# Designs tried in a protein design chat: VHH binders against L-malyl-CoA/beta-methylmalyl-CoA lyase (citE1). Part 33

Target 1, 346 residues: L-malyl-CoA/beta-methylmalyl-CoA lyase (citE1), of Haloarcula marismortui (q5v463)
Amino acid sequence: MTRLCRTFQTAPAAIPNDNSAKFLVSGLTSKGFQAPDWLVPDIEDGTAPSMKDEAVDNIIEHIPDHADDFAGDILPRVEWAYDDANARERGIEQVTRLAEAVGEELDGFVFPKVGRLDDVRDAAGVIADAERDAGLPEGTLEMAIILETAPGRSDLREICQYATDSRLSGLVFGPVDYTAELGGRTLDGERPRWDGLLEALSNETSAADIVAIGGPFDQLFHERAGVTYYNAEGYADQVAYEATIGIDGSWSLHPKQTEQANRIHMPTVEEMERDLHKIESFNEAKREGTGAVVVDGQMVDEATYKNFANTVKTVRAIDETHPAQTEAYYDDDLLARARDVELIFG
Below, E stands for the ipSAE of ESMFold2; O stands for the ipSAE of ESMFold2 at other seeds; V2 stands for 0.75 times the mean of E and O plus 0.25 times the DockQ between their complexes.

## First folded at step 17 (VHH; framework vhh_7nfr_2)

Design v6 (from u6 with F100S Y103S Y104S; at its last look DockQ between E and O 0.20; V2 from the best seeds 0.00; counts 0 for: pae E 16.7 > 2, placed apart)
Fold by ESMFold2, look of step 17:
Structure v6 (fold): chain B 346 residues (1-346), chain A 125 residues (1-125)
Amino acid sequence: as target 1 above (346 residues)
Amino acid sequence: QVQLQESGGGLVQPGGSLRLSCAASGFTFSRYEMSWVRQAPGEGREWVSYISESGGSTYYADSVKGRFTIARDNVKNTLYLLMDSLKSDDTAVYYCARGSTVSSRGTYRYGMDVWGQGTQVTVSS
């Protein structure tokens, strides 16, 4: 079963503010539907160049106070670039410091701007070395990468094949840097959606049983006549499209986006009622000794049943991690049925 | 609607002092970091000073450190620059500018999105 990641929320690990850790702590203390599945303390593009050391310090200072109460995963984004040795050197130092100081509290790291497979292997080696030097068990820290370079896109299949036998657990699309590297243009503030890349990403990550995460949506607010309005409709459209083509999660830049994406990536009440009914009907027919059954005009066999079971497994994964979310989203009866139903072919 | 208006500039002799004010309107002043920026004749803009939302953190360019003090009054929605020990090379148009702390375009962006019209400071003997 693919690990849960409906939302990949980046939060600057340092900003020029009285409390430079403001957004980091806000993410760590998030509640309800604003709690992301993956929180990404951002040392890289989300933190000003002059504040990257403070960003590392903030993660070290604040993670121990909150990690036990944060239900999701915590994966800082470190500096990296396949074509910049200085960026890689800084990223190695950041991974090393963080693994030593708070590695038992972290779930892994996110590496931006990766190149071809060998660069991805090098990044994984950085984590492995940091685990060993910190005295952490092998495999404690996972890896996600941001697919945002031409070389990375060129090796997408090979990178996903590597993931099947490694710590690489997720691929995230970065459209801004990708568009720039290909020489594309963002005319009038509109970037290409890159539908072909997203479809390939969904395909190759599914083949490797790892998560695929769509790119950010940075038009957070409309501004009109000096008044600021949250852009709910724009983000919802992107997340719904990503879900339709099998992308597992969405990049969030703000708790309001996290709330929307968490909800959109949940099975709907109607999907749950339908699939539970089919499972329950099949289970009852089996107890009564009938063979293959027809439910709502559909023959139910083992393969078809597993599709219904996947809906229930998804809800159970969310419920185990974020019970407050499932309890708010589904009524008590429906949730109890999802929790209790026997999955014969699951 | 969103507006910054500077005042308090003028002609002063070297070693003198001035207080610049910047009145803010049309937005919640206490939610924004603020800066002073200056532009000497024939030169580009030079960042001078920064103050956080509450006033708890301040930063200064090396050229003014120890002589200038940035301050804010979140009740009066006013930003100040207290200039002491003025020198001839402090002659410039001084602008107040509103900083942005909201992320944009998939990355955190720090910059200045609202500017005043400026106030002239001339240091001459």
Scores: ipSAE 0.000, ipTM 0.172, lowest interface PAE 16.7, mean pLDDT 85
Fold by ESMFold2 at other seeds, look of step 17:
Structure v6 (fold): chain B 346 residues (1-346), chain A 125 residues (1-125)
Amino acid sequence: as target 1 above (346 residues)
Amino acid sequence: QVQLQESGGGLVQPGGSLRLSCAASGFTFSRYEMSWVRQAPGEGREWVSYISESGGSTYYADSVKGRFTIARDNVKNTLYLLMDSLKSDDTAVYYCARGSTVSSRGTYRYGMDVWGQGTQVTVSS
């Protein structure tokens, strides 16, 4: 149920352009560090109201041409709102059409604006019905939700408990809609921090062993003297903060953000060298019958070994999905050691 | 202050033409997508047309496609709607509206945050 998701990249599935699928196709053909772990073709807020049907058509047309070459997961964001039956009906139609036409190529769906637990169960039921109607095996398509409503926040614990044995595999924070629904405001240009929500999100998703994704960073560019600059430092600061409090991945609105978040969510060269050294030293001592050894002044036993093994497992997961990224980030020798080392307790 | 002011409405016979103008002030016009929206008496608003910041991309509701043309002049800070082959069903108050700064690039709400006061178009013989 739990997926690797350093990056949750939304891309409008239709825009007013001669090539209305421009951003969708750009995401599907992304290379190197601009390739997200989750690509989210966006029918909802990223696509104008008059273009929702074209957005669905674009996904159906272009996914089959690119999905086999796209290394990450593909989860469209459909229309939904706990308090709007018409939005839910459109979302049901979108899930149904997409599952029938391209369900073999998709990995799941993202539902925005969910309410309390019963609304989340209803959304999961929509996917289950669509799987059955499309002839897909049960459990083929997973679900992520965007936590951006007061009722959703109120039921966060219950929703995560439900996720433990269901298709719900990820929760994504939507700060703009959340702030608006609570009647929050920006004072003196300062955005609400929502630290309490982010802490709760990290805690409850960790208890359920599902991914937590931070909210978008909408200050993509800023201007100085008539020149537009990408806001690299601002996004990096938000991603680092999210990682500090245990958020698993980051929302990306642009390939440049995807590149930054992918890198920030990788073990550093220094972390890899340190943890590989500890694993290799332990393995050597273990072959001589010792269950615990001191490496660089630290006792390493079976329990602490698993922490170092997690670093290697993380790199291996990224490497299996995106070998171009690991090959560009780590030296050939370091990467070969990560690929080859025996994980005795891992 | 941020303002949009429409003009150019009036009474026209079926098959006739009108040009609506919308003067923008108080913001950097060239950095915003713009739309025309209309509202007939007793009905909800109906989106009519959209134009990108540069004017390079346009889109139209099916009910007006081929008859209406949206344009902008970023030097004069003016949005236009050229209306040809007018029908009685085009009778409405026409509003210009400033689009959301994130609508085509992000996952935030698509919408319109500044509206003009409207100009009446009446198509009658």
Scores: ipSAE 0.000, ipTM 0.170, lowest interface PAE 16.5, mean pLDDT 85
ESMFold2 (binder alone), look of step 17: mean pLDDT 84; pTM 0.865

## First folded at step 18 (VHH; framework vhh_7nfr_2)

Design w1 (from v3 with G56S S57T T58I; at its last look DockQ between E and O 0.92; V2 from the best seeds 0.82)
Fold by ESMFold2 at other seeds, look of step 18:
Order: structure tokens, then C-alpha cells, then sequence
Structure w1 (fold): chain B 346 residues (1-346), chain A 125 residues (1-125)
């Protein structure tokens, strides 16, 4: 039913540190609300150009030790660019190596800087070839792309239509590269919000029933007199906005952001109690055969009911993947009602 | 419930020593970086010292280097600040702070997200 991806957490797969896999392993071993729905070991922008091979080595070394205990999905971001054949060549090698070595533990790949539909088809072909060469069943590895180029934006509708019958399961917004490609300006140090793109992304991915993910929030800290403070409210505001316009999940740069986004994308206790009450009252009224169903002064029809049902479906999806999160977030009685209520519509 | 609680502050003579403690609870202490930050009366906050998750990387502000020692005990979930050769200029409320580092766009960025209530240190004759 409801696809689960509240959080898309990138973790550099190699960093200039004695423990170059530090952030990768931190992501793989995350617990509780710090565990993302999608972990993205990042070979691309998260890893320095000189360390790309080490990033692949780190993924191969560490995934087998941790994947069985990680509840979410693992999708490395490889190198790619519609207008750079060398980047595409490196990405092909990365997908090939990873599928061969750890393809049974991975859920798919993330391709950055895609172009028009044909470039997206080419990226999907890379995964298909790697599956075949690694002896994996066709369709084992899914694909997500980052929408961050002018050609990609131009073909957004066509790309989403292609996704309905393909391995493409998610689109992610990349505001930094998108702004740069359009020749946009960062006036006063702030890039454009791109609200029109986000609305189109929400619309077209919803039409295709695939995941939409917002872009990173990189105003991470406020500085005052040499002391730096985490900008928790800024991130929370962006995540809340994304949720209100129908973006399914949020990009996270660290387990702290993942915890915030996971919680914000959960229905609140009040929303759950409200919507469960509406569903339960409707179900009772329908069983008793009344001629009309009005709950708390509101007429409830099939479309209105489906809005309430979406809340319950979302909680059920989280509960199936992360029961420890739902058990910590909702009291036992409320959670039992969400698990048990009959969804007549939806 | 994430919580940091400082203790060990007090009145001390110039040249004296003091050890501050910070008890951490509600999170996996060993996965987070830690700092001490102080605030003198009528002034803004001033970063004092930093320690990495394992304790292998340590930084000090120039004003305290050579006199203060930061340490952590990941078994007891406790952060320490040993202050020696105290001066009147060290008079402040001392805060324990949890932080983290992000590697992003080729740079390490650090900041603090959780703060204790502070402990008063007064250096006076």
C-alpha cells in the first residue's frame, strides 16, 4: 500500500580520515529513530574525487557485516552525469563492482545528474546489465534518480510515466546542481526555493505511485562568536513543508536530521486519534445501516474516508518495517487500534 | 530523553584547579562528539574545548590551551574538563554540549545540538 521512504540519508562512503568508512558504518549501525528508511552510501558528491575507489571498497567490506541488522533499504549513489561520458563510465564500473560483490545485500542504486528520458533508460540498462552479469534475478535492484538538470526537469512527466512499469521507484530533488545548471543566482547566499519544481515533482510522482524526496538542507548550523549551533528548526520547517505538499520523504545528511524527518513524516498522535475515530464511527454507522453517515458534523463519503485511511496505512507501513519506532511513538491502545481497524475504502 | 548535566563548579582561588563533570543520558554517548563552552557574566558564549567520539581528536581554544584538559569516559557516559592554573578571566558558567560533524561539499562542518544547564565557576581571591 503506502510506499515507505520518510528519509533518504546520504552517508559518504569514504572521507579523508584514518577511518575512511566512519560515516558509512555509522549509517549502517543506526538505531531507533536515527535509522533511515533509505540509507544511501555516497560514492558521488559525498566522497572526494581521489577516494571513489576506496568508497566502493568500503561498501563491499562493510555491507555484509551490517545489512542483516539494518531494517531499511540500502541504495548507493554512484557517479553519473548525462553530459559527461567519463562520469558515466565510472558509474557503470561502480554499479558492476557493487552488484557482483554485494548485490544480494543491496536494494538498488541512486543515479545523480540524469538527463532526458533516454538517459534515464540508459541508467536503468546499466543496472540490468549488472544484474545479469552478477547472476541476480531481473528486477532485484531498483533505481532512484536525482532530478537536478534542466533536461531532466523538462522530461519529468515522461520519466515518471516510464517509472510506472520499470525499476525506477523514486525521484529525488537536487537543488544545488539544479540551480547551477539553470544559471540561477544565490542572492544573499540563499538559493531559490524552486517551489514550482517541488509541486510538479509531488504531482508527477504521485500520478506514477513512486517516491518523491526533497533536497538536502545544508544550512546546518548558525554561528555566533565562534560557537556553532545546529539549526534544528530550519530543517524541521523544510521537512514539514515537504510533507504538506505531498513529498514522501526528506534528504538527510546525518542521523540527527534523520531522527527529525522520521518523526515529522509520522502522523501525530492527534491526527491518528482523529482519523481512527472517523473511521471507527463510519464503520459502526455503516454496519447499523443508517441512511447517511455524518461524523462530528462532517459528511463522510468515500473520498473523505480515504484521507483518514491514508493516515492508518502510513502508520501500518512504518510499523511493519520499524515496530520499535511505532511502539515508542504511540501508546499501546492507539497502536492496536491502528493495526486492527477495518479499512472499508482505501 | 536526551540530557546533559554538569557538576563540579565552585569558587576557587587564582592558580587553583577544578574538575567539571557532565553526565550524559538518553543517547548513545560514544557515537557523539562533545564540547565545553563557557559564558562569562554579561558576555556571549565562548567555545572552550572539543573531543571526538573516541577521544582520539581534541582541540582547545587558545585562551585555555596548556591549562585545561578535556576527557571522556564512554563506559560511564561522562565528559570531563580538568582546569588548572585558573585565572579570574576563567570565571564563567561552563556548559557541556553534544555535537556532531558532517562531511559535506569537501569540508567538515561541526556544530552543537544539545546543551546542559551549566555549572558556575568563579575564580576569585
Amino acid sequence: as target 1 above (346 residues)
Amino acid sequence: QVQLQESGGGLVQPGGSLRLSCAASGFTFSRWEMSWVRQAPGEGREWVSYISESGSTIYYADSVKGRFTIARDNVKNTLYLLMDSLKSDDTAVYYCARGFTVYYKGTYRYGMDVWGQGTQVTVSS
Scores: ipSAE 0.803, ipTM 0.922, lowest interface PAE 0.8, mean pLDDT 91
Fold by ESMFold2, look of step 18:
Structure w1 (fold): chain B 346 residues (1-346), chain A 125 residues (1-125)
Amino acid sequence: as target 1 above (346 residues)
Amino acid sequence: QVQLQESGGGLVQPGGSLRLSCAASGFTFSRWEMSWVRQAPGEGREWVSYISESGSTIYYADSVKGRFTIARDNVKNTLYLLMDSLKSDDTAVYYCARGFTVYYKGTYRYGMDVWGQGTQVTVSS
């Protein structure tokens, strides 16, 4: 089953502060709807060039204290670039150090700026070598990549096909680097949204049954008369758009954004009631030997049943990882039905 | 359910003191940064003071440095502003605001997402 990732929260692994691990630890200790499905300790663009070694040290120091209590997955973003051998060498060192020191506590790695399929295979090989050297079972550490280069976009289909039987479990869009590489422009403070890429990403990852994640929303605040206001509506609009086109999750820069994205990516109460009713009605008809049943004027067959089952599977995945969230979001009766209903197909 | 409620405003003479309180509910107070912001009649809002989650980092606008003290009590979920040596220019509605900081593109960016209803402070003879 496609792994759960409503939220991909990057947290700088080191910042210029007396407590350089502040945001890393904040992410590791997050609760309720502020807890991301994927926490991404960020050695790459989230950490200044002079602080990369401190970022690795912070991850090694703090992960063991919190990982067992963190409900989601932890996947550091390491350095990498298809066109920069020095960046790749630093990324190899970071993966090697992290797998050796805390590999039992990590779920995988995020590789930025990947190129064509061969570069993605090379990144996967780095993880495989690090697993072997650290004594970890093969496949312990998964891989996500950030699709943010022209060669990567060009090989999107091939990369997703490779993912169907490999450690590659998610693709994340990086609009800032993608726009820069293509020579795109930021006009009137607005970066292109790249709707065509997002639609292709949704299509190809769905075909491969892996996770698609949208890019960050960095118009965080509005300033008016020297006072800064959080742009909650702008982020919610981007997340809702991503959900509308079948993107599984959203990039978050802070627990505030994570809370919004987690909620928006949950099936609504209305969707749950609708789909549970259809499943329950079909199950009753199936027990009586009917191959199809009419619900709300529609015939429900095995194929349409699977669409309704996906809603329940999504809620169950959230519930298994974050029961406090589902218990707060759904009433007791609806949640009990979602937990208990038999999924005959799907 | 997230709520901020200010109290302690009123009429005071120049040179006087007031203590504002802001009761927070519906969220984990100690995980959020807090600010006071004021709005004088006929003017836009003006940031007054900031305090970090633990209270270890505090900033003041130049106009209030040395006269105002911000504090928080994470056990009582309350933010305070002690205002001393009040001037007529301090007359304003004072708002309690919840905010947070992001480190992004090499800089710290701070903004406020939840606001109280405000409490009126009037400094006059």
Scores: ipSAE 0.776, ipTM 0.912, lowest interface PAE 0.8, mean pLDDT 91
ESMFold2 (binder alone), look of step 18: mean pLDDT 88; pTM 0.878

Design w2 (from v3 with R31Q K105R; at its last look DockQ between E and O 0.91; V2 from the best seeds 0.80)
Fold by ESMFold2 at other seeds, look of step 18:
Structure w2 (fold): chain B 346 residues (1-346), chain A 125 residues (1-125)
Amino acid sequence: as target 1 above (346 residues)
Amino acid sequence: QVQLQESGGGLVQPGGSLRLSCAASGFTFSQWEMSWVRQAPGEGREWVSYISESGGSTYYADSVKGRFTIARDNVKNTLYLLMDSLKSDDTAVYYCARGFTVYYRGTYRYGMDVWGQGTQVTVSS
């Protein structure tokens, strides 16, 4: 795994509350398994239309106090839409203001509702202009987009090919807006899962070696007689499904969801023990100069070894960013082996 | 292991007072919203009160407003329900519950994810 993003947590940058930055600050100060790999201060759908300026002000005010202590990446979601020039104008202003005021503390931006490749190139140009105007080195700020329009889906392959040599590093699925644009219906209160889109997303982002993120899970609570219960199982099922089909990470609406998704996207203790054993055994056999290398009755070649190595690389990436999580999740001895083992075919 | 344990229930006369406590462990108490929910014999659960992470915001069901006070001590990791002017209709098992709020697409949504075992309050002469 090249880029770590088990969790994409949107946090409204302004809400109608005495403390309008409540969720932004909560995201910036999350610890342990509640800390997302990507925190997304949300100016777009997470913030009411009348509060967009307050959202930008909150990001500028609070990011400097917390960014040095936040281990993950911080990428605000700005306004944008391929078919709405006014939304794009507001997004350009938001990127410009944020890059100027706090660009040194940010890792990039998330653009919603992108269209075809040319629209994605235009969004990347907005970041490039904002970097220049703020005096930031070219390439300081990366880009992620939300795949939630018919034109965007139609150009998915081309957009991912563009990403291989650009600031575009991630694609995120937006099922609510996608369903609405296609004229889809929510029968019996359930929207389509869009399995075909998710499969294509996994495929094309893997080919480009960039991050794929699934859409939000918004059936947050069950209600019975006026009392509401968190739907932990529903979210866990979606995250597990996404992991199964090769989606790199999951959208989270709250640190509770982030904790579930972070854990589900980690290699299990059993997977780690198994794959470390294979690597260690292979390395010993290779150093002793035996002929064809066989481990546990299986011939091990470079490709097979790389599969075992991927588990270790994933854990190392998490460990480099969030050592508190790996130290809590794995035994001290198991983690030390993962940190220390030589990856010959890495 | 995330745990909530209620205490302080008992038998009390109408017009009397009780203080319920809920000891929290296994999580950072000050980062979570808390609620009290009660269940009368043979009935479904009824939300009673809510308190924000800091204690700065509180809300009450109309049936208890003015008589009950929710409070929290973030140093001792304890939630309280101060019940005054108790009535026979307040007889129930009282649960403390951990919860959280999401602001999503223009609305506040909240719900509870961890529950205590409950403490019995009986108001009878």
Scores: ipSAE 0.743, ipTM 0.891, lowest interface PAE 0.9, mean pLDDT 91
Fold by ESMFold2, look of step 18:
Structure w2 (fold): chain B 346 residues (1-346), chain A 125 residues (1-125)
Amino acid sequence: as target 1 above (346 residues)
Amino acid sequence: QVQLQESGGGLVQPGGSLRLSCAASGFTFSQWEMSWVRQAPGEGREWVSYISESGGSTYYADSVKGRFTIARDNVKNTLYLLMDSLKSDDTAVYYCARGFTVYYRGTYRYGMDVWGQGTQVTVSS
């Protein structure tokens, strides 16, 4: 997949603090490997019920000051629920206000707790109406949804098919609400991983060529002898697992997690050296008119070549958005080869 | 490379004073919360004090409240612990620690992710 979303970082848009926008501004001003591919100013679960209006106000106030300098995408998470008309009404108002005030600076919206396909269509319609009312060109604002309800899971295939020809560009897993809705249990403090859902998510989003994003890792800290330690290894293990099964990105609750996930979702130096060598060898054979290429004992046909090309496309996407990250991670010669190599088959 | 380097420890008599310093490098110091944690001989680690990014909020363990003062200099990227009225129970290795807070599902969660090498403080006659 060539769409870039290694990291989906939620940032509470208002918190109970004298500086209620603290985490929002921290996200907007993030640099280096702490900069997420998608920043999600969070009006929904990240913001207390009494502070939802302040959260919207904070987004309107702070986005214009920082959006030009933020390299990634900005998609606020609004209120929504397939089974709660009041939540839907508040979400409609939030999308409408944000599109009107800062729609030119935003890339889209995230809708939580979606139901079946018709509910997803309704959410997309809210964005379309808000674009029209704000005088924005059709298609300015994309949509992502949180897959965290039984009805949503039941319609996963249909929702992804709809995404092929719509503004829906990503699906995000929400394990806490999903577990609760199915009547699942958390035993010994460990919540289910939901491997079957994650496999289906990877499969159906790949078929639709849209982004799949894993759920949050909230075992943030462990206590030992009265002192609380960040659980770096636990998060790294979850991100590595998600990458292994073809999930495109990982949910982050803080720039520390974003840094870990950004790095884990990058092709390794070894992978890039290997795949560049195979592409370069193939390209030379084609220029010389050989007709068939075997590289390191492997026949390289168009399908095999596309696998190597995906590595380069991924690095190019990161490089275009975050050149400081690729320049820090890869040496100059390797990065120059990735930038320059001709991709005969894509 | 994120690094924390403590200094200023030593031997002091009961009732004496010391100032510990912690030099930070490899990160934007002013964007991170900081703590002091100590470990007495044969004991587990004990949290001592906390300071917010700006220095506007400080907290202390009951065992040191009124005697210790945490401070930071965001221009010099340095964390301090001023220790007064030292007691034998304050004998420990003192660690500087970087931490951060997450607000998630209505709850603030704090923890430490980077640690210094520690500096020995010995309070003895």
Scores: ipSAE 0.779, ipTM 0.911, lowest interface PAE 0.8, mean pLDDT 91
ESMFold2 (binder alone), look of step 18: mean pLDDT 88; pTM 0.882

Design w3 (from v3 with K105R R109K; at its last look DockQ between E and O 0.96; V2 from the best seeds 0.83)
Fold by ESMFold2, look of step 18:
Structure w3 (fold): chain B 346 residues (1-346), chain A 125 residues (1-125)
Amino acid sequence: as target 1 above (346 residues)
Amino acid sequence: QVQLQESGGGLVQPGGSLRLSCAASGFTFSRWEMSWVRQAPGEGREWVSYISESGGSTYYADSVKGRFTIARDNVKNTLYLLMDSLKSDDTAVYYCARGFTVYYRGTYKYGMDVWGQGTQVTVSS
């Protein structure tokens, strides 16, 4: 099962504001291309230490009001750390409370700062226990983890193999905590991108058929003479790079970033027209019983057909969840063809 | 498709008043924060004023505080700048700008992502 996650949008579940749930509710009510595939109500780093109880309360209060109208998935990020028993204890309590109170409206949980495979298994067990205690069907609540520790990176392959037959459905890169744990240095204002880690993440998650998600882009604004400008190009460049190396989704800190990442992760009109034409031509040749079809000098056989089919499957997944997005992005005729074409080698 | 269009500029005498408007389209106006920014001849842009999504919070540059009032009408999708006690130093092109705030690792950060074409305000005799 391929899980749709072009965007992983964290939204602080409580902030120091008269309306402490402001960003949580904004995420839950997002429309169009600003609606993330995964909304992550953030109890962990997105919420101040003194406000974590309020963050849980806000999630319990606001999720029921909005979840039925939210098209994507909702996975709160709870507290956790492989080397901090108190953080794990608070995370267990948060998972337990949330599963009991709003587990029918949630799709899973995100665990930060995981360690080696045994720590990941422990986190999955917390969800399993909370699921049973809340009376939810086994497997209802999925798990994603933040890959941001040296032990986690060391066990990346083993963790992904564990995911093949478990509730673990996604790995997310956390560059801030990863850099800090390795004793890495920020020179001239920017942290390393860790391209080798991202390549390994793409490789191992693909082997396990789970999603890989890049880290946050926190260079949000440029300032000139007291005027601050959104750094749209910087975020777009990171998202495009992630897509190029096979990272499935991008971390977003705000609906503006979500809109950019959602669009960048869409197959282009040109790609869809190209791949639909090749599929349609192949299907016609197959019905006539003739041999391979040559399109634009390329022989289209079963193996190459599957590559074209992946484009259509991606668009269909987006269309099923967010039809307003596909209807805005593709013209009616092209979208109808994508919806209707038979995928005989899909 | 996202658009901001300023209007209401013109020539005014020192001590006079003027109201600028900014019509917003192509986005859900009430979900976004707004600012006014101005640019005097031969100078860089200067932030003037800010207003939150609901209009509940406003802030002003020291140079205009007490003389200018920012307001918004979320039914009409319009931002306003009411300018009183105008001085020659207020002569500038005034831009409407859309922005947003992120709360990230204990800090609020604000910035602007969409800009209008501007409207000229000239304060002279």
Scores: ipSAE 0.789, ipTM 0.915, lowest interface PAE 0.8, mean pLDDT 91
Fold by ESMFold2 at other seeds, look of step 18:
Structure w3 (fold): chain B 346 residues (1-346), chain A 125 residues (1-125)
Amino acid sequence: as target 1 above (346 residues)
Amino acid sequence: QVQLQESGGGLVQPGGSLRLSCAASGFTFSRWEMSWVRQAPGEGREWVSYISESGGSTYYADSVKGRFTIARDNVKNTLYLLMDSLKSDDTAVYYCARGFTVYYRGTYKYGMDVWGQGTQVTVSS
């Protein structure tokens, strides 16, 4: 089943500041709805070229202090590009250093700018080599890639098929680099949403039972007469759209965006009430010895029941990882029912 | 829920002083940047001052530099604006605002996401 990733939060691993690890540590110490499901310490585009080594140093220094208290997954984004051998060599060194120093604390790596399937296999090989050299079992460190090149888009189906029994667990859309590679334009500040790509991404990742994640929303603020306002509605609209078409998670640039996306990706109270009622009614009818099970005047089969169960399983996954979030979102009685109900099928 | 509550406004004579306070609740105050913004009668909002999470960096609009001081107390979860040498042009509703900075593609971007209800400052004879 698709692993939990409502939020993919990139955090620059080094910035030009006296405290260069400021955003990395902020991400590692996030609480409540500001805690992402995936934290992505960013060595790549989030870190200036002159600071890449410092970014790796910061991750090695700070991960051990915070990883035990961080509920989500931690997957650094390393350097990579299908068409730049020097970028790939730097990425190999970064994966190697990180796996050796903090591989037990990490959940995997994110590779940007991947090309066709062979390039994705090469990236997976880098992780496999690093695991072996660090003494970690094969498959310990997972992989996510950013789909942001024309060759990558062309091989989307093949890449997702490869993911079915490999370390590749997620695909992330990168609209900025994708638009640039295709020669697209940002007219009047509005970039194409690439709905066709997002729909294909949702379809192919669903077929492979892996995570699909939308691209960043970088229209962060509106300025009016020198006063700058956060664009909360714009981000919420993008996240809602992504959820509507079956994208599992949303890219976040800051804990504020993470908070919004985490909430929007929760099963609604109405959905939970409905599906719990169906499950509970089914379970009680079965215990009363009725041969055929009828709930709300309709026959319930195993396939129908599993749809109800999926909602509960999703909430349980969030609850196990982030109990503070489920406790804030659902009332006590509803949450207790979700935790306790027997899932006869599922 | 996240809330900001201003206080300390009032009527003051030109040349006088006031201290505004803003009580914050519902969030970890020390993790967020803060600003003061004002709105004069019949006009739009005007940024006044900014303070970083720790208080280590402060900035002021030219119109108030040297006369106003922004400060924060991360133990009491309170933001302050110390206003000296007040002028009639300082008459406005003063808003406390929470903000944050993002470093994205080589650029720092700042903006405000939560606002208080405002407190009236009137500088008049």
Scores: ipSAE 0.798, ipTM 0.919, lowest interface PAE 0.8, mean pLDDT 91
ESMFold2 (binder alone), look of step 18: mean pLDDT 88; pTM 0.880
ESMFold2, look of step 19: ipSAE 0.789; ipTM 0.914
ESMFold2 (binder alone), look of step 19: mean pLDDT 88; pTM 0.876
ESMFold2 at other seeds, look of step 19: ipSAE 0.794; ipTM 0.920

